VHH binders against UPF0301 protein Anae109_0457. Designs and how they scored, part 8

Target 1, 199 residues: UPF0301 protein Anae109_0457, of Anaeromyxobacter sp. (a7h7h6)
Amino acid sequence: MPSPAPSGLAPGFLVAAPALGDPNFAGSLVLMAEHHGEGALGFVVNRPGPVTVAEVLASVDEDLRRAAEANGRAGAPVLVGGPVQPERLWILFRPGGIGADAEGAVPVGNGLSLGGSRELLEALVRAPRGDPFLLLLGYAGWAPMQVEREVAAGAWVPLELEGSDLVFDVPLEQRWETAVRRLGLEPGGFLVGGGGASA

## First folded at step 15 (VHH; from C5 with A33T)

Design H2
Fold by ESMFold2, last read:
Structure H2 (fold): chain B 199 residues (1-199), chain A 126 residues (1-126)
Amino acid sequence: as target 1 above (199 residues)
Amino acid sequence: EVQLVESGGGLVQPGGSLRLSCAASGRTFSSYTMAWYRQAPGKGRELVAGITSGDKTNYADSVKGRFTISRDNAKNTLYLQMNSLRPEDTAVYYCAAEPKYGSLFYSPSGTIYDYWGQGTLVTVSS
């Protein structure tokens, strides 16, 4: 009767099912960065917040804000990554040369890396060819076995991380719908069963 | 002003002991993961010990059994008890809050900040 637990959910996405009512996660697409015996760490990647990238960069120095304006990202929102530690700034990026070797940068997988240092932020903004990046405040955390129970109960549908396009290339407001369609589901409504059923 | 300030470093003979302190101010860190790092001359910064908000600890292999990390949430202070010191323990020691992935924050007042101390020098000489 008991079988081995399903494969780890990180790296990967969790797609919020329509019935998920938690206001922190309703309609969300969550990038899973860690999943292990002590729990899980993820980031909502489709929820814009009130802070802009320009505001964060200006707090560091004005030349960083101007550099971000030159690449068209000064007005982009900082995302609300989740309810845990809402002041903690995270940098999610697609490394292409710089930043991949920065202290504190950690590969997530499939062309995504995660960091949170000032040096990484400055390097990404100033790079001539510019690796794509997102800024997020806060994160989503799960206690041991919590995310597994939520998936089994149908609150989330796992989606494999095939590449980084859903994080960097798909517009924010289309990310959840695009993820649902990649699962072969209709965004207008679907039911998710637990225990041996899939959406 | 949010600060982490290390103290307790100094010159000590091999086999001696020191207790490092990291006094935090401007914010409570009882819910944060805290760590000690060290940087020897000409070397990169390395993890020495960490402690989670639930008091789960981890140590570098080179210090296991000799060093003990602890925290006093009432004083908002992190400690590193270093026993049986060796010349290879000579380094600048730093404390940090949530050092994994970096520790950058953006406050509601629009201020960017991080949680690293300035370091305290430990010299073990014989």
Scores: ipSAE 0.394, ipTM 0.751, lowest interface PAE 1.4, mean pLDDT 83
Fold by ESMFold2, last read:
Structure H2 (fold): chain B 199 residues (1-199), chain A 126 residues (1-126)
Amino acid sequence: as target 1 above (199 residues)
Amino acid sequence: EVQLVESGGGLVQPGGSLRLSCAASGRTFSSYTMAWYRQAPGKGRELVAGITSGDKTNYADSVKGRFTISRDNAKNTLYLQMNSLRPEDTAVYYCAAEPKYGSLFYSPSGTIYDYWGQGTLVTVSS
């Protein structure tokens, strides 16, 4: 067998550098869920969309929407997770009352799990504990070696996953700046990939 | 309006062949990973074969070399060619779009849905 591949960028975050101009990713914080030889899977976690959690739940069952509203869990926006498959619904959650692998979910690490089944959505809303969750439409995808090249070129700064607070607790508008400061950088400007002036 | 419909199942003798198809309507699936699953009576649903949007394929060990997954994006159709069939291949066969993590979607019209077909029965018997 060949030696194992180097440690990947998942689980972790990619923080968009200020010079990144791609309108899909400018100013974004991306949670990396998978990174392997065939590519990578990630989610923008700081870009709200026009759909609310309440609207999604009502489309399943009006009683689900009401259950979530009673616990204050229906008012958040569904996030725009990325440009790929913009109708695909994803669920990120902080397990506690239900298991990290409940209903086909996959643990990402550090108190974060990812799923996308109807059964998971219903279980999260109906569970007595009321575990936090977040909905996203679409995702970000990278071809083989693409994300590595973009990091090497300075488009992204990797940030390790040290818990789930950037996904669930920090307000959307503050997530990118908070991530930049955790890297020891100033949000007003920085260069990556080998030197340069600050600000 | 959006549906996956399997066809091509039936009764076949051991060693025989069948070709399953999965017609998608109401949506183009060329950018999706597609898969065939099967469920024998009293057992859980198991992966048979998958194909990515870049046409990379994977197979369960039990079917490698005998089954071939393919897609025709112009016809919006997924296929499973099953050769050298065995009695243990007897099952209901389902197609699915993006079955990893779950296959849940929310349309711009406000409809939630998942992309599993209704299944087609394959029986391999003497």
Scores: ipSAE 0.506, ipTM 0.791, lowest interface PAE 1.0, mean pLDDT 85
Fold by ESMFold2 at other seeds, last read:
Structure H2 (fold): chain B 199 residues (1-199), chain A 126 residues (1-126)
Amino acid sequence: as target 1 above (199 residues)
Amino acid sequence: EVQLVESGGGLVQPGGSLRLSCAASGRTFSSYTMAWYRQAPGKGRELVAGITSGDKTNYADSVKGRFTISRDNAKNTLYLQMNSLRPEDTAVYYCAAEPKYGSLFYSPSGTIYDYWGQGTLVTVSS
């Protein structure tokens, strides 16, 4: 009997194969936050949207926007995390001063935490040491067994989450190619179903 | 405008029952995970019960066997049936949509908002 892909795709990344035609995911690097019998939850971490962090913060509190500007954190784009619930605001961050288990936050693993509350957003922006964070609108969702089929069909190549540098330190435009190279592949030669190697 | 409005709270004697309702308007929540939270004076909010879009339920240990969460998607309404009430159940009860990670939203018009109700007070005392 054919077996589904392992249910342990979270925490981890899915790297879109070059032939993946879905406009929502072409060229994407997806951070997987949940994967279980009910399906999967992930975020595209390399697609900038038209809304800026400054615009979101100003809508919360103008003093919050000013605090972020003082720390150099207001100019980044809000990312398009996926097509599901495109108004849903998500906060992905590298905890330090506020902790991985801070109120309203859920650890993803390997120095990443996820939340979506006003209280968390305010805490991250006002923290003096400035834990790195990014904002996303929307998410990627998979029905039960859907992501497993897509991986088995070669639409996605899993990459282990070995740290948070792909999310915070690698520039957006380089994240997909960097992930492909970490799979041991060259981006120009990458094929659907040919990559899945760990290292 | 999107709203979640709780009702059905009040004063009840220990051992009594109440049924809370959460009426949603301005958006259909049939595909959302919904939950009830409560907050006693001087305490943080705690999860009471949740229900997924697939009608799977979960409960805090303190209410298992006494409380039942349910939803009516045709009426866009979430319910909490509370039986065998105790003084420690005294709290403001809130409904929320998708609260696990928080429920903050940013509209195309530039408005930030969330999907929490305003709360309904339940007081259990003689």
Scores: ipSAE 0.450, ipTM 0.769, lowest interface PAE 1.1, mean pLDDT 84
Fold by ESMFold2, last read:
Parts: sequence; C-alpha cells; structure tokens
Structure H2 (fold): chain B 199 residues (1-199), chain A 126 residues (1-126)
Amino acid sequence: as target 1 above (199 residues)
Amino acid sequence: EVQLVESGGGLVQPGGSLRLSCAASGRTFSSYTMAWYRQAPGKGRELVAGITSGDKTNYADSVKGRFTISRDNAKNTLYLQMNSLRPEDTAVYYCAAEPKYGSLFYSPSGTIYDYWGQGTLVTVSS
C-alpha cells in the first residue's frame, strides 16, 4: 500500500531511506510534530551534537546545571534536530509532573510534548518527578507539498507514532534500525545514496 | 550584537491610530516568524499579531480588522499598524522572533538568548 495520506504524517516518524543522500538527514529518524497546508515541522531524534545538556543549562544558570546533574540528566548530548535555525533550542519531553501544555508547550501525542521556552526548561529541570526530556538545536522544515513529494519519491518511509519509547527509551544509535524493523524492513540493506540495495 | 528595538508608541485618543516599528539589527530576520505581543497592567503577555516568513498573518480576536502586521525585509523591520484604538489596547507592546513554542536559542559561543524587544508603551486615553 502507498504511504499514508499527506495530512496524516504528524504526529509520526519519517525513516530515512537508503536513497536519501542529504548529509543533514542520512540515516535519520525524524519526529513529525506538524503537518498541514503550510508545510511540515519535524526533528531528527537520533543525531547527537557536540553540545551537552549541562553546557546549555550552565549558560542559563549554574544552579540549573547542578540540579540536572543531581538528577542524572545533565550528561546527555543536545541533538541536532535539523538544518533550519540551527541555534533555536527545542525541548521534547514526556509529561508527568509537568503538564503536557505547561509553559507554552504543545502536546505532540502519545506521551510527547514540544516546547522551547526558558520557563519550560527550568520547570523540567526542577521538577521533583524528573520527567524525561531531551534538547535539540534546529529543526527540519518542509514547504507546502514538499514532504508529500519526498515520501512519494521514496526518500522517507512513514512510521506511526505509538508511544514515546522510540524517543526516550531506545538508545540514539539504535533508533533508526529499530524504526526500520518496526516497518518490517531489513536494516542491513539500507545505505544512504546506495543504488543497489533493496528490500 | 543582535537586537530588536520597538518604537512608535505614545499617547493617543480613543479612535486614533499608531504605527509601531520593530527595527532588527545584528541579524537578518527575513526567514523568521515575527510577532507583536502586548502586556496590559494586571494581565499576562498576549499575542497580538504574527507574520510568517511567507507573509501569512494571524491576529488575536480582539484586534482583527483594526490592526495590521507587516514586514519590510529590505529594512529588516516589522510593523504594526493600529487603527480604531480603544482604551483596552493600552499596554506595553513587544516585538519577538519565533515565539511559537517559545523563543529560546543557544549560540555557537555558548550563550543562551531569546529575541524579544524592550517594549514600547501605547496609552489610549482622552
């Protein structure tokens, strides 16, 4: 069966196919947060960057860094979410003690929320429950009809969002392979830019 | 240094008009979604109007038909034309870049920042 209807890509994932050669997206798993008539918004969730959560928090307030360190949440890398606005900081989190719409955050669905305010960052770091979050710099953007054409051309394979485990429970380096297996495909045959690989 | 600087506020009678400007410096904002927010005494900061990089606009219900947001990318400037002003429009008006979801940034130099202006006061009274 063909890819889901273009309007049905968010919430969901896009799994980069071997034909995708763009170095920003090769081997990527993209969380789709918005998909509508003006285009789409997504985040690469498996590409670690050189900045740590601790470094970001220290730039806000050293006490924030120490609070996150005490909860074991300061050592993770900030992810490279995509090439658009590479200095823009985003927060993905699993709501619990912090509500899904807290501090201007927007529910994505199935236990995921998205925000990007200083107030949200501080609230998550100080929350006594220690709700899981990750930080991303930049995002992936698509113009109207662009993501639909890329899916139709086989650059991306859509995967439905079924909970938040792929974002928070699967290690970064296993996320793409796990997504491929959930699609019923063989990860061993997938290379970016490879013309001979097929499922 | 990156800055957003609002101007054009002042005292105006009910029914009058003002044009606010937000001059951006230190970075080109033509690819950014820009917005005006306001904060009245005793209220939180609320969205007034937004404009995307593709010039799609949105407005708070309270200002639809009276206010117009626009941008001049060559001058790196955002505008808010405010017509038919009411006493309820009295507030400090702020310019912001990319305020949807929050407007937090982290530079390669290791500093956290946002893009909010200092504000300009609009007072509507007789």
Scores: ipSAE 0.523, ipTM 0.787, lowest interface PAE 0.9, mean pLDDT 85
Fold by ESMFold2 at other seeds, fold request of step 20:
Structure H2 (fold): chain B 199 residues (1-199), chain A 126 residues (1-126)
Amino acid sequence: as target 1 above (199 residues)
Amino acid sequence: EVQLVESGGGLVQPGGSLRLSCAASGRTFSSYTMAWYRQAPGKGRELVAGITSGDKTNYADSVKGRFTISRDNAKNTLYLQMNSLRPEDTAVYYCAAEPKYGSLFYSPSGTIYDYWGQGTLVTVSS
């Protein structure tokens, strides 16, 4: 008789099911940062793009690039976070040192924060602690009720955000499979061969 | 390449009115959440008013009933109508696009930029 308790998909992950054929999201692991009545905001965290962190930092300040190189952080790819606003630069990071106090940083949960300001980028790169961060271009957006319908239709499997290791510690090419195993599922059982295969 | 340019600031006596404009060039902002911020001398920037792509508005408590945010998508321009101005409204006023997380962008040509204007000064004094 009582209504079910409210539920939300953020913070958390969406794991693309094998049948999901959309080229923007096939095989993806999506970090969900917001989910509310106006829709949802998420980031694909396992799709590298052609731009490097070094290239972004050099466009800000050559000394910034040099600082990142000294800590081994300049050679990583910028990720393709999704198809919306593909020039918009996002920063995902594990706060600890100087970056925790930067303007524009918003906690996502479980040791993960999101931002997108020049000041945050500079602070993270120059911090003596060397807090881990990722850069992403673009994001995934859902209209009101859209993500709920896609989950109900089996396009995505939700996974709880238990920590930030899938974003920072697991290699890109292993993130989707690791997420599937954390759901208690077999990665091979989620893939359908080619576009026309019968299963 | 994209610029936000504020205008309409000036010196006005308490109780007066001004209308600020923010013209965007190089990109259409009709699908963006836009906002006005202000920075008073010796203070940090604070949100004044925001408007979503669906024209839902919000205001800081200190300006409710006196200020009105609006947009003209055909002109790619954001407005702030300021009435009943007070000395504490003295500040540099900035417009911004998508300001919650910051508005940093990286172009295909390799240029970093942000959607944050240079500001227009409003001074309210007798």
Scores: ipSAE 0.423, ipTM 0.760, lowest interface PAE 1.2, mean pLDDT 83

Design H2
Fold by ESMFold2, fold request of step 20:
Structure H2 (fold): chain B 199 residues (1-199), chain A 126 residues (1-126)
Amino acid sequence: as target 1 above (199 residues)
Amino acid sequence: EVQLVESGGGLVQPGGSLRLSCAASGRTFSSYTMAWYRQAPGKGRELVAGITSGDKTNYADSVKGRFTISRDNAKNTLYLQMNSLRPEDTAVYYCAAEPKYGSLFYSPSGTIYDYWGQGTLVTVSS
């Protein structure tokens, strides 16, 4: 029982099964950033919150808000990343101009990087190339072996990350159903392991 | 309102000892992972030692066996005992809460903030 859990769900997605009733995760698509012997870290990437990117940027520096508005990046909602530390701000981005290893950033894999520093936020907003980014408040956390048990119980269906398009290019309201279809399943209802399902 | 304040830095001879303290106020950090970082002139911040809410510790290889992280949840205070100090340990030492990916927060009132201290200077004479 004490054996360390293998890394296997990160990088990747967890797609909430229809039977998952927890209001924090019902209908969610979760990006998995870490999965190791101490547990797992993930972010709901399809749940908009009431705070806008403009509001966050203005609280840092009004010039930062103006820079983002000039490039059409200030109007997006900040996402609700999960119930843990709901004031903690996270930055998820597709590196290009500033690089995957920019100061304060950690590569997740497959064209995604994660950070949460003021310096990173300012760099992304001011960069000439306009690397896409999302802001999220809060995260999803799992204790050791918890996410493995939840997958085994059919609460989540793992989906390979492959690329970053599901995080940045698919509209928020379509992300869950797009993920379900990539698994070969129907969004109208499915059970884990049902006929025709493929992990 | 929330503050982390480091103290205990100073000038010390090689082989000497110092004990750093990080007093927290405005919020209880007993459920947070806490860490000490250091920054030498012209370099980035590097992890020195961390301690989880369950008191599991980790250390940078350069300080293992010489430094000990601990905390007193009743006093809301984090400590770093530094023994066998070397000139390369010269740096500004910072405490932080939840620092791995950065420690930026946005309050419901619309205020951006972080959980980093202002630092305390440790100088080990050459």
Scores: ipSAE 0.436, ipTM 0.757, lowest interface PAE 1.2, mean pLDDT 84

## First folded at step 16 (VHH; from C5 with S30D)

Design J3
Fold by ESMFold2, look of step 18:
Structure J3 (fold): chain B 199 residues (1-199), chain A 126 residues (1-126)
Amino acid sequence: as target 1 above (199 residues)
Amino acid sequence: EVQLVESGGGLVQPGGSLRLSCAASGRTFDSYAMAWYRQAPGKGRELVAGITSGDKTNYADSVKGRFTISRDNAKNTLYLQMNSLRPEDTAVYYCAAEPKYGSLFYSPSGTIYDYWGQGTLVTVSS
């Protein structure tokens, strides 16, 4: 003690303002997993990459890829979660019973959990119509006070995590616009005058 | 693109000292929580020491008082100063970013791997 406490930005989303020009974050919706006095950790959840879930699973075990294909869970893209450690694989999921015992799984909030172990990946894939999950490569990190300054400068608009639908139910290409509309803003007229970049 | 490279291992007599280094290539080193892990022969990985982005530290009980984790953000380097070394400290030592989540990786070449790459070997023996 003291462990990092939940903050006003995590769990939650950051919605990139239209004027945010950083190519890593332009048009992004970022899920904030941690925010505390020591910094912040987040994931872009609307940017597909060139790698598919099937390709990742085949590299683990061909039987795992086949299990995912049989369950209709192999065709999704792996998301580009951010520029930090771009080879690091993350699993964002809505736990049922299977993922509760996996090493490295940490609750984010509102029924979302984050992990990155082989055991977790296999358990999620092999459960037919089991817990929904996303795979991501890389993450976004902020030093102490940096994300607060970027929000204050208008680079990001915070959105509360009121459920997991933006992550699992809304199609990738609609997530940013859906988030903007939930803020009561118009995607075409959404200007806040900020251009900060995340660390 | 952040890569972590460990160095500074070697053979040391019991009671001796070593300083391990972990060089990061990614430019935004100060935004990461960092840790040292070790893996002894035939054992799983275990946490040795951690440091937050705000430089708060924590240690495994077995090394507390003997080991010191630190970082130099100007050099993008994490350190582990190991004093009063014991044979039980013999292991391959690894550094990791954001270590409380699992450490699975997928390379651009299509290979899955753990962060247990090369590491740096510390051997404490006469």
Scores: ipSAE 0.481, ipTM 0.798, lowest interface PAE 0.8, mean pLDDT 82
Fold by ESMFold2, fold request of step 20:
Structure J3 (fold): chain B 199 residues (1-199), chain A 126 residues (1-126)
Amino acid sequence: as target 1 above (199 residues)
Amino acid sequence: EVQLVESGGGLVQPGGSLRLSCAASGRTFDSYAMAWYRQAPGKGRELVAGITSGDKTNYADSVKGRFTISRDNAKNTLYLQMNSLRPEDTAVYYCAAEPKYGSLFYSPSGTIYDYWGQGTLVTVSS
C-alpha cells in the first residue's frame, strides 16, 4: 500500500507489483532517470536480451570488444530497457574515471550516469579504471501524470535509490526480489496467492 | 516506436524564410525533449535549436534572433521557423528526440548506427 506518487520518483526505482499484467513490465525493476510534470523516463534493469555487450562493441570496433574482454566487461547481456525505440542503445554507468558529467553523459544521481552516444561508449570501454556500465536497448516512457496514476493504482511500488548496487552488484535474477525485501515485504507474500510463512 | 519525419525545406533567396516541420507518430511530443540539427556539406552535424519537455528553448549563437523552435502538441509536430536566411544556413536539417543522451542504435542485423532520417534540404542561394 504505497503512498500516492509525487513528482519526485527520479532518481529511484519502480518495483512491478503482481497486478501489473503488461508483458513489457511484469516482474520488472525499473530505474527512473527522469520524472517531472511533463512525464518520466525509465529503464527495466533486470531483463537480459539476446545481444551481448561483446556483439555491440564488435560492431563499433573489434579493438573495443577486445579491450572490454580484457577487463571482463564484454560477456554480459545487453538488457531490454523497455518497449520504446527498441533499437535505441543506452549506456548506464557508475562514473569514476571519466566523470559523471563527461561529454555525452547526464547524471541520474546517487552514483549513476546515463548516456547514449558512440563517443561515451568508446570512452567508458577504453578508460583505465574500467568503470562499471550496462548497455540497454529501448526505454520506458510515461506521459504527464501517467506514472503517478499507475503508482496510485498499485501497479508500481516506489523504492528509493540508495546507491547503485541494485543496478551493478545484485545479479539480474535477484534484483526484483531484493527490491521487494528492501520495501519491507516478503516476495512470497507480495505475490497474490503466495502468502504465508514456513516454519 | 516514434518515427520522426522532416519536411519544409527548399530553395530560397538570401533574406527569405522557411518553416521546417517534424512530424511524429507514437508517443506524444510533450513527453520528451526535441531538437533541430543541421549538417552542411563537408561538415559535422551541429545543434541548431532545442526545446525541453517543459517548453524551454535554446539556440546556437549563429541562429539566435533569426530562428524559432516551437511545437504543436495537438498535431504532434515540431517546427523550426527560419527567418533572414543566409547562404551559410544551407544544410540538411534533422530533428531528434531526447538529444541530450545522443542517438545511438543497434539493429537486429548487428549494425550500430546513429539514427538520422532523410532530413530536409535547405538551400539558400541566388
Scores: ipSAE 0.456, ipTM 0.791, lowest interface PAE 0.9, mean pLDDT 82
Fold by ESMFold2 at other seeds, look of step 16:
Structure J3 (fold): chain B 199 residues (1-199), chain A 126 residues (1-126)
Amino acid sequence: as target 1 above (199 residues)
Amino acid sequence: EVQLVESGGGLVQPGGSLRLSCAASGRTFDSYAMAWYRQAPGKGRELVAGITSGDKTNYADSVKGRFTISRDNAKNTLYLQMNSLRPEDTAVYYCAAEPKYGSLFYSPSGTIYDYWGQGTLVTVSS
């Protein structure tokens, strides 16, 4: 009779270790939205894709794009959240009130919520308060015990989710190294290739 | 590449049985929560049955005891065994992965859409 509740990794982050060679996840910071005895669900939060938030919003209607521009949110890239269902659009947001009641919006915990409906997207963009959000395409999935074995093998280093700042306040190109520093590690040594000034 | 393709629908008489299949390209379903939904004429989509990656199941009250959701991870296929069919079970049936979050999509061609696939039609005659 196995216990279905070994859920210590969600909510939380997985920080890709240097030995992780899978091109879908090399150098990634993954937000873990679900982890239970039946598996895990996560999102890469530091990999920009070629699509912008403005392009997605314009495909719904031009007024949504303009509303996002008024709040400074139209020029950001849509992130590549993982290899599963690469056309599936996800919305990760920091709720301030509105959007919490939309169908398909689910708390991740610690100031983060996740959804994927048109209604939620429109509500977040049109809200006067301007709740922060990210758009992602695709996601990462793990079979039962798979993520636990990968952590035990040193492919991922878990980092606790203590708020949502890595997702919304840290620039995406700095998220992985910020996470490494929060683990007490030096990014250059961790990556095997040194830290230093960016080219 | 990952699409969910429903099949196995058709015309049956009341009290009959059908088995619906949902195939995915090449990947194991054991990493996903999966569900069957249905949409009857003039109604919205409703949950029929769900299955977790650990094979825990849940059912709408209207189908409990008559329908069985299952998966074959070796074949990457989700099933819905439908027994004792009734006219009110007439609907287009859809499968979905991780459906509790919604199903919004954005194509490489720049189209936003709410994709549930073509579905498979089940008609139960009176």
Scores: ipSAE 0.545, ipTM 0.811, lowest interface PAE 0.7, mean pLDDT 83
Fold by ESMFold2, fold request of step 20:
Structure J3 (fold): chain B 199 residues (1-199), chain A 126 residues (1-126)
Amino acid sequence: as target 1 above (199 residues)
Amino acid sequence: EVQLVESGGGLVQPGGSLRLSCAASGRTFDSYAMAWYRQAPGKGRELVAGITSGDKTNYADSVKGRFTISRDNAKNTLYLQMNSLRPEDTAVYYCAAEPKYGSLFYSPSGTIYDYWGQGTLVTVSS
């Protein structure tokens, strides 16, 4: 029997090409969490917003904020994950103490898990050994075939997900350039020429 | 966001049956994965049953063979048929849209919120 439709750009990254003028995505690095026949789901992982992790945690429970501060996990900005549902809170984390498939978490692959529940947030912060995490507000969505057409048109350059370091270990402001270098491109040449590398 | 209203709960004896309904308003219902969750007194909320946009179903082990999730997209209604009820099934039951990732939100006014609705109480007792 024919196999199901093949998986596509997820898990993986999309690197915004310089010609991409949409203000929501210019200069962005997007983590792709889902890609299937009904569309795609992704998160901008290099755009800080005005809300801090500490503020979100305090709105849950001041003791939760204090627990995260004690472990150095409350000072980062909440990221702007994309324009869709800008109030919806998402959690990306590098599983260790609570596991990749902990309750309320979905493995993305290669050292990343994703969730969006209060229970997961509380479990991550209260765990005795702190896993690194990011909070994001909103997400990026694509209709059926939309992301494929945008890639074919040169708006995005796909990058394989080889680990979680681009999300957790590389500083926000360096993530796009680091991704470009991993594609084998020089960021200066990429910026000038409107995208793409020859091979 | 989708507005969800649960109904159909009540008091039943062990071995009895109930059918829960979840009425949705807003966007077309058939574009969402849906689920039923339950929360027993003093316990956390747990997944009971889910249904994908393509109508594929899944169930918690504790309810397999006794509960059936279904939906009627023309009526924007999700159902949970509960048969062979046990005292351990006593809980407030909630429906949720796109439950794979949860339903946590943070408002511009600085309020975290979780959209679970009021739920519907099922009590199974002699």
Scores: ipSAE 0.419, ipTM 0.785, lowest interface PAE 1.0, mean pLDDT 81
Fold by ESMFold2 at other seeds, fold request of step 20:
Structure J3 (fold): chain B 199 residues (1-199), chain A 126 residues (1-126)
Amino acid sequence: as target 1 above (199 residues)
Amino acid sequence: EVQLVESGGGLVQPGGSLRLSCAASGRTFDSYAMAWYRQAPGKGRELVAGITSGDKTNYADSVKGRFTISRDNAKNTLYLQMNSLRPEDTAVYYCAAEPKYGSLFYSPSGTIYDYWGQGTLVTVSS
C-alpha cells in the first residue's frame, strides 16, 4: 500500500475568497474531511437547505423525530454540503456520549466525526448526553491536485481546524465572517481586496 | 425511489464459480464508488471488493486472485465474478454505493433510504 499524498488541508477549513464566483461555493466555508492522492472531500457548512432535521427524522421513524424534538435537536435546517450526490445524507457530529469510532463513524479530527448510516443517526438522536450533530445533503469533491491548484490560485484560503466551534457553536450566517477573522483578516478588507467579487 | 438489486446467488460446491450482479434502478451510478460486502451468519458486514468511478479496484486479502469486481456503467450494473469458492465464502452478499461513511440518502420525495441492496445468499457446501 502506498503512502497517501500530503493531507495538509484535511482536517481543516477552506474559506471562499471573494473572487470565487462558482455559485456552488461563493461565500462558503468548507470543512475538509479528506485530502490525499486521490483527491479531497469536503462539506459546505454554512449553506442551509430547505429540508429540516425534523423532516429527515420523521421519514426514519416518527418516534425518532419526537425524541429529537424533546431534546431540542430537530429544528435546524439540513445543510447543503455541496453539489455532488445531492441526495446523499451525511452526519457530522461532536462525539461525547458515543465514541468517535462508533459503528458507522469515521473520525475527522479535533472533536469531529463523520458518518452516514441509519444506525449512527438513531444512536445520536437517542444518546443520553445529546451529542451535537448536523445533517448535510451532498458534498464537495476535488480531483487529484485540484484543491492544491485552487488554493495556489487564491480561490480558497486554508484555515486550521482549532476545534469544532465553527461547525456547531457559531451561527450559520456568521461562520464565513468568523473564519475570515480567524485568518487575521478583516472581512471588509478581504471582501474589497479579494478581486472581482460582487458585494 | 432508488434501489440496488443483487442477483446470481445460490448453492455451489467448493471450487465452483458464481457471478453476482447488482442492478441500480432509477439512478445512474457512474459517478459513484461501488463495493461488494458480505455478511456471514452472526457477523457484521465486511468489505469484499471495491471499484472507484475511475475503475480502480481493491480487494479483501481473503478473496484476492479469486474474485473480480467490474461494472457496466451503460447498464447501471455492478458485477462480482467469484471463482474457486470456499466454504468460508458462505454469506449474504450486498452491493453498496459509496459505503465508506455509510450509504444513507434522503430523496426529493421525503423518503429516507440506504443505498445497499437487499442481499443475495451464496452457500458453498459439499
Scores: ipSAE 0.396, ipTM 0.750, lowest interface PAE 1.3, mean pLDDT 82

